# VH-VL binders against b7kms5: the designs that were tried, part 110

Target 1, 80 residues: b7kms5
Amino acid sequence: DTFETVRNTIRIESEVDESLRQLCHEERITKETWLEAAYLYLCEKPEELAQVIQLAQERLSQRKAIADYKRAKTMQERFL
Short names: E, the ipSAE of ESMFold2; O, the ipSAE of OpenDDE; V2, 0.75 times the mean of E and O plus 0.25 times the DockQ between their complexes.

## First folded at step 5 (VH-VL)

Design sa4 (framework fv_miptenalimab)
Fold by ESMFold2-Fast, scan of step 5:
Structure sa4 (fold): chain C 80 residues (1-80), chain A 123 residues (1-123), chain B 107 residues (1-107)
Amino acid sequence: as target 1 above (80 residues)
Amino acid sequence: QVTLVESGGGVVQPGRSLRLSCAFSGFSLSTSGVGVGWIRQAPGKGLEWVALIYWDDDKRYNPALKSRFTISRDNSKNTLYLQMNSLRAEDTAVYFCAHIKYYGSGLFYFDYWGQGTTVTVSS
Amino acid sequence: DIQMTQSPSFLSASVGDRVSITCRASQGISSYLAWYQQKPGKAPKLLIYAASDLQSGVPDRFSGSGSGTDFTLTISSLQPEDFATYYCQQLNSYPLTFGQGTKLEIK
């Protein structure tokens, strides 16, 4: 058995990061291993995986909406 | 179900100040894509936009009024305020507060309005 | 500032008539226009947003059209409750501005 790893850079919401950081410290695990374990666990739980995907889709939609809101307010500014 | 109820209107002398309140329910001003504003209407005249505050505390004013009027909100009380200073006879109007939100069309629109509160500036 | 001009300022019509009110912006506002109905002593009610989209709860006899600078609000078959003052509003640029209003009254 061997492990080959890939380095990823991801941006997550600060509140989520703070909560996850605290969990990892208390349980003495890393963010990397928590992410791997969570994904592997959900792959064995189709109904739970579907719920997580729905939440992910909602969060992605919300991020896009907020960006659109910011742009829309700026578009309403009077320009010379 | 969105509701807005204005209060604080009355008769005031020129040069004085008055603060209007708008109690709202059915939404939170902490929700992204939402705002609330003030629109006024002088007797027998049309609608004039006064000011608007968005969820992120971005404030917009009618340039003709921004030196005398200040918009603010208290999210914990679900209340919007309009502080009006140095009142003049031409400020006599019904003051409406209105909910504004982002629509999928790419812009914000006022979709629900309160019943208004009357401000009369006279000697 | 963007000036909004409505035509006509006053319109007389009968129940069952098809009526149209126009609104012209002094510069392009794309489709960022709303139409409101106001009855005496009451708050304005949003009828149309984004120039042509019907607000939930508004009867489908109301419709909006146009883009850029020229816009039209149409009532396909006038009902007694439709006699009111109608306002257009541009939301393209600050300051937000309204038309002067069109008073629709019974003939």
Scores: ipSAE 0.047, ipTM 0.695, lowest interface PAE 5.0, mean pLDDT 88

Design sa40 (framework fv_miptenalimab)
Fold by ESMFold2-Fast, scan of step 5:
Structure sa40 (fold): chain C 80 residues (1-80), chain A 123 residues (1-123), chain B 107 residues (1-107)
Amino acid sequence: as target 1 above (80 residues)
Amino acid sequence: QVTLVESGGGVVQPGRSLRLSCAFSGFSLSTSGVGVGWIRQAPGKGLEWVALIYWDDDKRYNPALKSRFTISRDNSKNTLYLQMNSLRAEDTAVYFCAHIKYYDSGLFYFDYWGQGTTVTVSS
Amino acid sequence: DIQMTQSPSFLSASVGDRVSITCRASQGISSYLAWYQQKPGKAPKLLIYAASTLQSGVPDRFSGSGSGTDFTLTISSLQPEDFATYYCQQLNSYPLTFGQGTKLEIK
């Protein structure tokens, strides 16, 4: 019996990736196993899970807002 | 959560200046993707966009008003300003300030509005 | 400047009616259109953004459709609180522009 796995390609901020990579090196684990463990742990902790979801929503809103601003400026310059 | 309250309106003579204020709470104008703007409405008429300022201090103006109106902010006081110079009878309107923010399925939209402050330009 | 034209400018209807108002842009604005409701003496309230997305807290009897130059706001079953003036706005290009408004009045 083995774990059936899927390959996911995700894009994260370079500073976060650097910090996570150093943590994995120091603790001798992989990014894959850290992600699985973190998610499983949070699923058992509803209050902590809610906090993480809130932070994720805030980060997503910030990234979208920056992209939209740059796009809007380009459109305005094109038409003005 | 988001609130905006305009003040500074009144009756002024043509050619004079007036500064409007908008005190806001529930958001920071330092947050990426956030802006605040001014929209006016003449008595019995429709809505007209005046000016908009974004979190990065990018300012946009209605070209018809840019020479006479200046938008500014003070983030430490959570306050937006509209400096109106060389006022004319056609500037008579209710002036609203409104929050603008990114929405997942589009660009920026005015989602929260203040109650407005009335400016009357008459002799 | 992009001109926004609403039709009709005035609409008389009864509670329970299905009403639609239209908004036409003088050039293509993709889906960068919002609809607002304004009651006398009050500030406008955002109803719909991105042409068809309902703002949180807005009743589902309101819906928007269209893209490019032609847009429609529909109220499927008119309620007493819906009698107001409705405005469309394009946010594709500066200066930002609004339609002239459609006043919805009780029959």
Scores: ipSAE 0.007, ipTM 0.624, lowest interface PAE 11.1, mean pLDDT 86

Design sa5 (framework fv_miptenalimab)
Fold by ESMFold2-Fast, scan of step 5:
Order: sequence, then C-alpha cells, then structure tokens
Structure sa5 (fold): chain C 80 residues (1-80), chain A 123 residues (1-123), chain B 107 residues (1-107)
Amino acid sequence: as target 1 above (80 residues)
Amino acid sequence: QVTLVESGGGVVQPGRSLRLSCAFSGFSLSTSGVGVGWIRQAPGKGLEWVALIYWDDDKRYNPALKSRFTISRDNSKNTLYLQMNSLRAEDTAVYFCAHIKYYGEGLFYFDYWGQGTTVTVSS
Amino acid sequence: DIQMTQSPSFLSASVGDRVSITCRASQGISSYLAWYQQKPGKAPKLLIYAASTLQSGVPDRFSGSGSGTDFTLTISSLQPEDFATYYCQQLNSYPLTFGQGTKLEIK
C-alpha cells in the first residue's frame, strides 16, 4: 500500500450526511477523500481553520443543549 | 429566512369543525430542537396559547382546548395543521402559527410568527 | 397554571420618554420569560427572551431585567414606531401563559 490508513466510524447529522453524499456523487469522490482534502486545505488556512473550529464548538454545544432539554421534558412528564 | 403563512379561516356556525393550515419555509420540522405552535387572539383581547408540536412529535396542548383541538403536521409538505371541533362563539379569534427554536437554558421561544388567519364562529 | 400579570394595563407617554412595564408571575419561573411587541393588525414580534436577552434586529433602546417572579421591560427613549401592545410570556411550565398586555400610546 502507498499509504497507511485507519478505519473510523463517525456519527453525523442526517441532513449534513445527505448533502455530503450528493456532493460526493456529483463530483465522483468519496467521503473519506473529501474529509482528508478538507482538513489538509484548512491546515494551510489558519484563519479559516479557526472559523471551522468555532462552528464545531457551537454545534457541539447545541447537541448538549438539546440533550439537556430532552432530559428536562422527561422529568416534567414523569411528575405530571 | 423563516416564513409562516396561515390559511383556512372563515365564518362557521357553532358546533361545526374547521381545519387551519400553516405553510412554512426556511426550516424543517424534522430538525432537532425545532417546533411550531398555534397562538390565538380574540378581538380586542390578549394572546392565548393553543398548542405546539416539536420535531420529535411531542405535542402539548392548552388543557382548556385539548378535548376539542388537535395539532398535526405533514413534514413532506412543510405544513402544520390545527383541527378544531365543536366550535363555540368563544373560539372567535385570529389564529397565529409561530416557529419555536431552542435558545438554550432548557426552553423554546416563539421567534417568528405568521400574519394570522381569522376564525369567526357566528350563526 | 402560572398567572402572568402586567402593570400598567395602559400607558400614555411622549417621544423621548423612558418607560417601564412590569410583569409578575404567580410562582417562580426563573428567567424563562419572553417579551413580545404587537402593532395594531400585525402579528407579535419577539423582543426579548430569557428575561434579558435582546432578539437579533431589535433596537438596543429595549432592555429586559428580572428573575423569579418580577420582570421589567424598559424602553430608554420612546420612538413613534414603539406604539404597540406589549406582552410577557412565561415558558417555565405548561400550559404556556401570557400577561394580559400593556397598551402603549405615544402622545
């Protein structure tokens, strides 16, 4: 093999996955190669990389907030 | 850009049924943290919450209206419905639909509203 | 049910005035309080959520304060376009409830 690779399983939002699948199909690339290319490109663009990291932090915060809300809803329902 | 447009209002006799629709764009009700609700306002009176539905199909009703009103949705059409049965003169109001998004801190707020549709219950 | 009471129910003021509207909850609602503005014949518009956070696009002359049971909406310098009815809403527990409204008339 020319490159040593690792296998990963990741969970992403359905809407994002659908959009990415469409892009990969149209451009005839794979999700794996898109991820590699996107990361390598952003490493050459420190200001843009910082913006992507900020978006990632915001999305992680939102997932935690939604999980907290669902927990609160369950608590309220339990004590009705 | 979030937009909501209500329709289906009109003049109906007491005891009849009516279904209101709210066509929305700029968001999907399949998105986690999103909901849509109905708020009504009788002529010259204040706001009264009717019902809401969340992305996970969790439905909440004003207890005073739960026996006569049903909230539902069609995600493929981006449309929210309010089925109103056994209408009374007291149900005469402008009915608004409004978008809900989680703003943090455990609760949702009605951030975008439609223009409303008028329901008049009269003989 | 949580009852929301606004004071005053009616207010007349001049352009440039500082005005405040109070909202009281019958039980503690933490900061789960929103303020809405409704102009005649129009849908309500969200002004403030979480008791004190300005909605994007809302002029900074509007501010909210309070927690628990007592809340205040303040307009620091009243403008002609601020003629409207203002409503508070608690979102702490179901059923969701609104105050009776405060009608603001500009002299």
Scores: ipSAE 0.006, ipTM 0.634, lowest interface PAE 11.0, mean pLDDT 85

Design sa6 (framework fv_miptenalimab)
Fold by ESMFold2-Fast, scan of step 5:
Structure sa6 (fold): chain C 80 residues (1-80), chain A 123 residues (1-123), chain B 107 residues (1-107)
Amino acid sequence: as target 1 above (80 residues)
Amino acid sequence: QVTLVESGGGVVQPGRSLRLSCAFSGFSLSTSGVGVGWIRQAPGKGLEWVALIYWDDDKRYNPALKSRFTISRDNSKNTLYLQMNSLRAEDTAVYFCAHIKYYGSDLFYFDYWGQGTTVTVSS
Amino acid sequence: DIQMTQSPSFLSASVGDRVSITCRASQGISSYLAWYQQKPGKAPKLLIYAASTLQSGVPDRFSGSGSGTDFTLTISSLQPEDFATYYCQQLNSYPLTFGQGTKLEIK
């Protein structure tokens, strides 16, 4: 009858956050319950879960590439 | 296919100003890891880096030129500019525009260059 | 500023020869060095980046080696189209600097 919860701090892209916030407002749900429902739903659909994981991998690769670019620019300033 | 075409060169008197343009295609300056820069070459001499601008509007200058030269871009026109003020005889050179991007190994390299535009500063 | 010094400044050679051009940095630049080829009246062309990596489309007779302060560009068997001026560039720190160039002329 009681749900045990954990507190997580997550950082997501601003435009994605804005879109998700609007969806949650219109449907009268919270980000927390949307995340739980999405994960549970996808666990019942292996092919759709695989597609989501692929998108997540692509987004992670993009973030890492941007970090590498910023480091390269910074290293070139080390003597100035 | 990446192409860059410089324009705006000519003969100018010392102390005057001139703005060079570089029209580019085949890439966007909005793409992370991309930049464009200016390199010049005086007659019969070697290459000298002038300035560059990255996708995030981060600008880098040769300190010898920073007080007189300004790099800028217009994303709507896919054009890079170099504003040159207080021109001196020693600024006489061919000015090349070049594409720069991240190649890995924590470095950016100039991989595609335009044909150059000639600036002659003479009295 | 990091000073880049090339040697020799002028090199005369024949088709089929092996030639080497050296580039020395006044400070350590790791492997953050590029080599360019420039023909008269033309823009420079990137040959090698990261001291030893061939740019796509560059013939395998070109090779680069070195790290730190001493670097070498080698052409294993000169072809007629290789007679040009060669420049090294450090990209370790700003300002970006080039060597003075090595002019390779037919003997």
Scores: ipSAE 0.062, ipTM 0.723, lowest interface PAE 4.3, mean pLDDT 89

Design sa7 (framework fv_miptenalimab; at its last look DockQ between E and O 0.08; V2 from the best seeds 0.00; counts 0 for: pae E 4.8 > 2, placed apart)
Fold by ESMFold2-Fast, scan of step 5:
Structure sa7 (fold): chain C 80 residues (1-80), chain A 123 residues (1-123), chain B 107 residues (1-107)
Amino acid sequence: as target 1 above (80 residues)
Amino acid sequence: QVTLVESGGGVVQPGRSLRLSCAFSGFSLSTSGVGVGWIRQAPGKGLEWVALIYWDDDKRYNPALKSRFTISRDNSKNTLYLQMNSLRAEDTAVYFCAHIKYYGDSLFYFDYWGQGTTVTVSS
Amino acid sequence: DIQMTQSPSFLSASVGDRVSITCRASQGISSYLAWYQQKPGKAPKLLIYAASTLQSGVPDRFSGSGSGTDFTLTISSLQPEDFATYYCQQLNSYPLTFGQGTKLEIK
């Protein structure tokens, strides 16, 4: 078997990234393998997966609201 | 339950400085989508916008006043400040602080105002 | 700067009258306009935002209309407590600017 991989660029909150980076360093794993393991684990735990999805939806809604606020206060940019 | 109370006004000579305060309650200036500003009104005249600060520390000034006036806040004390330098007779006015927030139409509006504090610049 | 001009500057009317005051912007501001009521010695009170949306707690005899450069505030049946000075404000661009005010006095 060979492992085929894809490269992803993602943007996450800086505090979360710093915390995750520290955890990976202490446990001697990589962010890539942590992400894979977390997803695989949650797929076997439907109730926990549902809670994670709810949190993700809340965080996404908050990001969208903040983007709207920033557009509103810049004023002239709304004509672009 | 939003309240704003201005203080720090008084009689001051031309060329001097004065710092106004606005103590607010019922909201936090750390909350996204909110801001607080200063609007002034000279005796018998209309309203003139002075300055505005948003939750993310974005500051906007009336260009006519930007060189002499500075807006700042202390979130731990729920207090807004206006530092006024090189005061002139034309700065004589009641200074109001007002809450501003996003109203869902791509704009912010001033919805709650304090009672104002009077600044008189005379010699 | 966007200049806001109100008309008339002074208006005399009687209780029960329908009154309208107009605000004109020196350039287009879409619907980004607010109306305020101010009584002597008091802070302004927001009546209408987005040109036509009534602020919560404001009586429905107040209404706003217009877009672009011409705006109107209407009071359908004037009450004693409505005698005050009214201001329009544009929030389309910085600096934020107000009209000169319209003083509504009892006849």
Scores: ipSAE 0.194, ipTM 0.750, lowest interface PAE 3.5, mean pLDDT 89
Fold by OpenDDE, look of step 6:
Structure sa7 (fold): chain C 80 residues (1-80), chain A 123 residues (1-123), chain B 107 residues (1-107)
Amino acid sequence: as target 1 above (80 residues)
Amino acid sequence: QVTLVESGGGVVQPGRSLRLSCAFSGFSLSTSGVGVGWIRQAPGKGLEWVALIYWDDDKRYNPALKSRFTISRDNSKNTLYLQMNSLRAEDTAVYFCAHIKYYGDSLFYFDYWGQGTTVTVSS
Amino acid sequence: DIQMTQSPSFLSASVGDRVSITCRASQGISSYLAWYQQKPGKAPKLLIYAASTLQSGVPDRFSGSGSGTDFTLTISSLQPEDFATYYCQQLNSYPLTFGQGTKLEIK
């Protein structure tokens, strides 16, 4: 068996990231292994996976909306 | 692995139209958080953003080009298009297709680029 | 539009040198700033995003700093493969805009 890692940068919302970091610290694990484990766990639980996916989609939409608002606001301020 | 390949470039006369294509693999534009855009570079010049399209079909244009250029997609073919109308000499450039990666708080960056296709507008 | 001004436009350096390229935005762009590297005849390559985050696969000799209007790309120890043109880009507001570029040449 072989084990390979993929380089990736994950940016997490600050409050969630802090909470996750604390959890990982207490449990002596890493965010990476947490995510791996969580994904693998959810792969065996289709209903829970669907719920997580829906939540993730909602959060993504919210982030995009915030970004768009910020850009729009900046543009408006430019002409004031 | 993400791959983007532009095509459709060529030599055209002013006032003509041209449609560029960008075939991509390694990702789907239907995937939430994904986007694709066009960036061009005139000979010996810098980079100029042209347009982009997100997974939700939200589009953004360089306002200087919006009236003449249209960005579109065909998810079934994993292809991005750039319809260019009323071409001008100043539109002469290498046109790059680039993948947009979502980071953190909805920051989108061009993390993968094709090698570009050359458009030459001349009489 | 937000204008991005890079300095210098041309830079000559030697292998092993520490080099810095600056990018100034005409207005505040927070940390919505990216750095790209482009070699002749090639597509640009993302180096830094969010002003200071290193793109995966990019050597850690590259670093970005700054926020608001003033940003800096630093190469701690210049390697032969680093001679190229570098561009900054703001993603704070549409239209997205690039700096005019900095050509890093071998001395």
Scores: ipSAE 0.150, ipTM 0.813, lowest interface PAE 2.1, mean pLDDT 91
Fold by ESMFold2, look of step 6:
Structure sa7 (fold): chain C 80 residues (1-80), chain A 123 residues (1-123), chain B 107 residues (1-107)
Amino acid sequence: as target 1 above (80 residues)
Amino acid sequence: QVTLVESGGGVVQPGRSLRLSCAFSGFSLSTSGVGVGWIRQAPGKGLEWVALIYWDDDKRYNPALKSRFTISRDNSKNTLYLQMNSLRAEDTAVYFCAHIKYYGDSLFYFDYWGQGTTVTVSS
Amino acid sequence: DIQMTQSPSFLSASVGDRVSITCRASQGISSYLAWYQQKPGKAPKLLIYAASTLQSGVPDRFSGSGSGTDFTLTISSLQPEDFATYYCQQLNSYPLTFGQGTKLEIK
């Protein structure tokens, strides 16, 4: 049984990434293995999955808002 | 209820320094999309923007003043500062502190103002 | 720098009049314009932002219009409390700049 893999790139907030790296090091696993395990675990738990999705939606909205605020305060400088 | 209260004004001689304070409440300068700035008004004259600091410590200055004036803040005290060095007669004005925030569509506006503190540079 | 020029600098009017104040920008500023009212000895008060959007708590006799370079503040029926100085401000580009003001006085 051969597992096929897909190469992806993701961007993670630096403080979260640091904590995740520390956890993976301490537990002697990889980020990829952690992601796969977390997803497979949550697939069996619809209430917990819904909570994670809600948090992900909140974080996505916050990231979009912060990017918009940063662009807005540069005003029209980017045309000069 | 947003409030801003300026202090630290007074009469000083040319060439001296003065530090203004703005104590604010009803918002936090650590909140993304928020800023606080200084605007001044010379006696009988119009409004002139001085400086602005945003939640992420990004600072913007009136280019005519940036060599002599420094904006700063202390978030733990909800206080904004304006350090004014090498004061000149033309710096005589009422100095207002004002809240600015994002209103959507790439727009920031000064929506709340303090009552101002008077700086007089004379003699 | 973007210069903001208000017209007129001085306006004499009676209670009940309809008055208009114009503001012209030296360069296009889209709708990144605010109007302020300032009474003697007081801080400015935001009336209108985004050229035409009324700030909360401002009477609807105030309105704003325009985009690009030409903007107008209109008071549809002047009240005694409206006698003040009015300023426009552009927030399109640093440095942020104000018009020179329009003083509205009782005729």
Scores: ipSAE 0.060, ipTM 0.746, lowest interface PAE 4.8, mean pLDDT 89
ESMFold2 (binder alone), look of step 6: mean pLDDT 91; pTM 0.943

Design sa8 (framework fv_miptenalimab)
Fold by ESMFold2-Fast, scan of step 5:
Structure sa8 (fold): chain C 80 residues (1-80), chain A 123 residues (1-123), chain B 107 residues (1-107)
Amino acid sequence: as target 1 above (80 residues)
Amino acid sequence: QVTLVESGGGVVQPGRSLRLSCAFSGFSLSTSGVGVGWIRQAPGKGLEWVALIYWDDDKRYNPALKSRFTISRDNSKNTLYLQMNSLRAEDTAVYFCAHIDYYGSGLFYFDYWGQGTTVTVSS
Amino acid sequence: DIQMTQSPSFLSASVGDRVSITCRASQGISSYLAWYQQKPGKAPKLLIYAASTLQSGVPDRFSGSGSGTDFTLTISSLQPEDFATYYCQQLNSYPLTFGQGTKLEIK
């Protein structure tokens, strides 16, 4: 009742999720509160925020490339 | 940067089995978008695709060879294998292993090749 | 299976000549075609991918054109090191198939 929340469905890499889950367990916090805290912290640090955005753009490009690989391979299937 | 070296060829009698190896470096077969395959060439003849395996363990075979040949890999050893069973005289060829990579919207292409290993099937 | 047919099977030319080798697919393969050069006793070398894109390190006297079913490899000014056998390959669908090869010999 202290906070009003929204439900989001987020898909992240398994190894990143495992690492984050371990961190949250050790520090006794949740993934939700870590995400909120990280965003709020970075909003106060413009240069660090810019670096995070650059990493996010790089990871998005990599993910799109992998999706392109899968699509290309599917289009080369004998019956497709 | 990318190198591939085939081994395991030799002279064998018809009906026997032989396993070829390809030791590679400069890439990992666990990297998305990468694959490795086998192409053969009979003496004085052209190129014939045998099989290939992608990073996600998707295996593709020449239908004419699928029942007798098996492609596999060992990522920990950076090695590709071709298990050839029930060998016939027409399997006599130089067997090349080749790296296949994604080239954008142009799909996948074999860009680096080993020097080949010779298999001779004779009585 | 997609059949790849090269023309001519044999070509005799002189240094400095412009030569063209054609490759025809039995069905449409868009631009998913590669060209390889093979010298005696050596592995094939990728020259061109996606029908018209030069592989890194390949001299610009080599060019590729075409789409669908008809493709051409052109060497604008033959050099001594270009005398070799050339192969086209379709990578549009499985099984992957090669042309029969074109042997380029000195005149």
Scores: ipSAE 0.015, ipTM 0.665, lowest interface PAE 7.2, mean pLDDT 87

Design sa9 (framework fv_miptenalimab)
Fold by ESMFold2-Fast, scan of step 5:
Structure sa9 (fold): chain C 80 residues (1-80), chain A 123 residues (1-123), chain B 107 residues (1-107)
Amino acid sequence: as target 1 above (80 residues)
Amino acid sequence: QVTLVESGGGVVQPGRSLRLSCAFSGFSLSTSGVGVGWIRQAPGKGLEWVALIYWDDDKRYNPALKSRFTISRDNSKNTLYLQMNSLRAEDTAVYFCAHIEYYGSGLFYFDYWGQGTTVTVSS
Amino acid sequence: DIQMTQSPSFLSASVGDRVSITCRASQGISSYLAWYQQKPGKAPKLLIYAASTLQSGVPDRFSGSGSGTDFTLTISSLQPEDFATYYCQQLNSYPLTFGQGTKLEIK
């Protein structure tokens, strides 16, 4: 008996990945199953889910700003 | 509030070296989109950009000064440095440090400045 | 290098006057120009960025206009505290360059 699965490619911060990888190794689980469990658990906890969504929005905003900053620095090279 | 305070200026003989410091507060140079730079002004003259360093350690120099001047920082001390080597009479100026930040215009602008430190290169 | 030329280099005016200072770039810089005010013995203060956007805390009697190569800083009604030297700066390409400055003096 099996679950239907999909393959996703995601990119996360190195520090977060290192911490999560260590946790998964110590507990003998996979990153995929940790992600599934975390999401399912949070869906049963509306207040905690809302806090996680807020953190996600803050992190997304920061990533977008960093991308914009890098573009701006390269623009200053265009009229050498 | 953003503040920057320069120090290390003085009277030096031609050919010698001098290191300027800029102590800053109210921001972190590890914050994305932020940098700090040096701008100088000779007595009675206009402004000349010297160098700047961004949060990601990207360093930019005035090509006329690149071979003699080096910009560096110590984030743990919130301090910016300018190492000046082989000083010449024409390096006599007030040296300002200034905060630079990304604005919605797509570029970075110098928005806060220190009061400057005076360097006099004289025999 | 992009040369920035200001006109005039010296300007005499009276309180209440409308004054304009121009800045010309030797190459197109889009709107990537800043204006600074410097009083004697003090550091420059950012007035305008992106050619026409007023910096927070700057009085609205200051305005900037222009794009490409020709730019103007205007003070609609000159106040006593506005007598200073004004500099334009291009931030389009490295090296960053400033105009030679315009000294605004009491008539």
Scores: ipSAE 0.017, ipTM 0.693, lowest interface PAE 6.2, mean pLDDT 88

Design sb1 (framework fv_miptenalimab)
Fold by ESMFold2-Fast, scan of step 5:
Structure sb1 (fold): chain C 80 residues (1-80), chain A 123 residues (1-123), chain B 107 residues (1-107)
Amino acid sequence: as target 1 above (80 residues)
Amino acid sequence: QVTLVESGGGVVQPGRSLRLSCAFSGFSLSTSGVGVGWIRQAPGKGLEWVALIYWDDDKRYNPALKSRFTISRDNSKNTLYLQMNSLRAEDTAVYFCAHISYYGEDLYYFDYWGQGTTVTVSS
Amino acid sequence: DIQMTQSPSFLSASVGDRVSITCRASQGISDYLAWYQQKPGKAPKLLIYDASTLQSGVPDRFSGSGSGTDFTLTISSLQPEDFATYYCQQLNSYPLTFGQGTKLEIK
């Protein structure tokens, strides 16, 4: 009696992960089931889904900028 | 599904220029988090990164090639270009275009590749 | 530039063998490492990203491990279609760099 599942590995901000783990522990749910429920709920709420997508795009751009900065900093430290 | 098809390769004499094209489908380079790049492979040798361009028009080059090569795109045609100037015998290689993805926040990897176009620089 | 060194450069094995290929970075790259498979005359194919995450559609006999500077690609039970050249790539710093490749050949 199990659903067919796919295993995924994701990287998320450590502070977000800590907060989400605490929520899951307190509510007795798993990160996997919370993610599934959140996505399914938002798919029925197009205005809220659009807000989440906008936040995700902003976070993606910030993370690219940080990653690019780290890559550039590593190169500069080798030359300085 | 994602597809990439390179064209524009051929035989050229040293010192000349050549422009490669990569027609892609299944994604848009205007989508946040998407990039497309060029990787080359000389006959019997390993892979060498050439250049890449991201959705925000950020361009990154192999420093050894930056002065002679220019990456550009035309989003309306879903096409990527590589302008190669002052070609040398050492530029002889198969040139691949590849989609670069990140699903982890700061990780980029080449998940889809074209079959390559051959550039031969000879006198 | 970050230099990626693979060992061995050539590996001979038989179908059913367990084989491992190692990749060493000249400086720390955390887990920003990918593995690719390339067959003669073909484009490379992504096998593993984030050092240990298997790409969708890749058989589970492939696995990756390691972090920092030392990484390993393992094939638990070699199949005929696995004879190819394997490349590691670091994505920690520009310029992006690949290992020199490991050619896996039939014994």
Scores: ipSAE 0.011, ipTM 0.701, lowest interface PAE 9.1, mean pLDDT 86

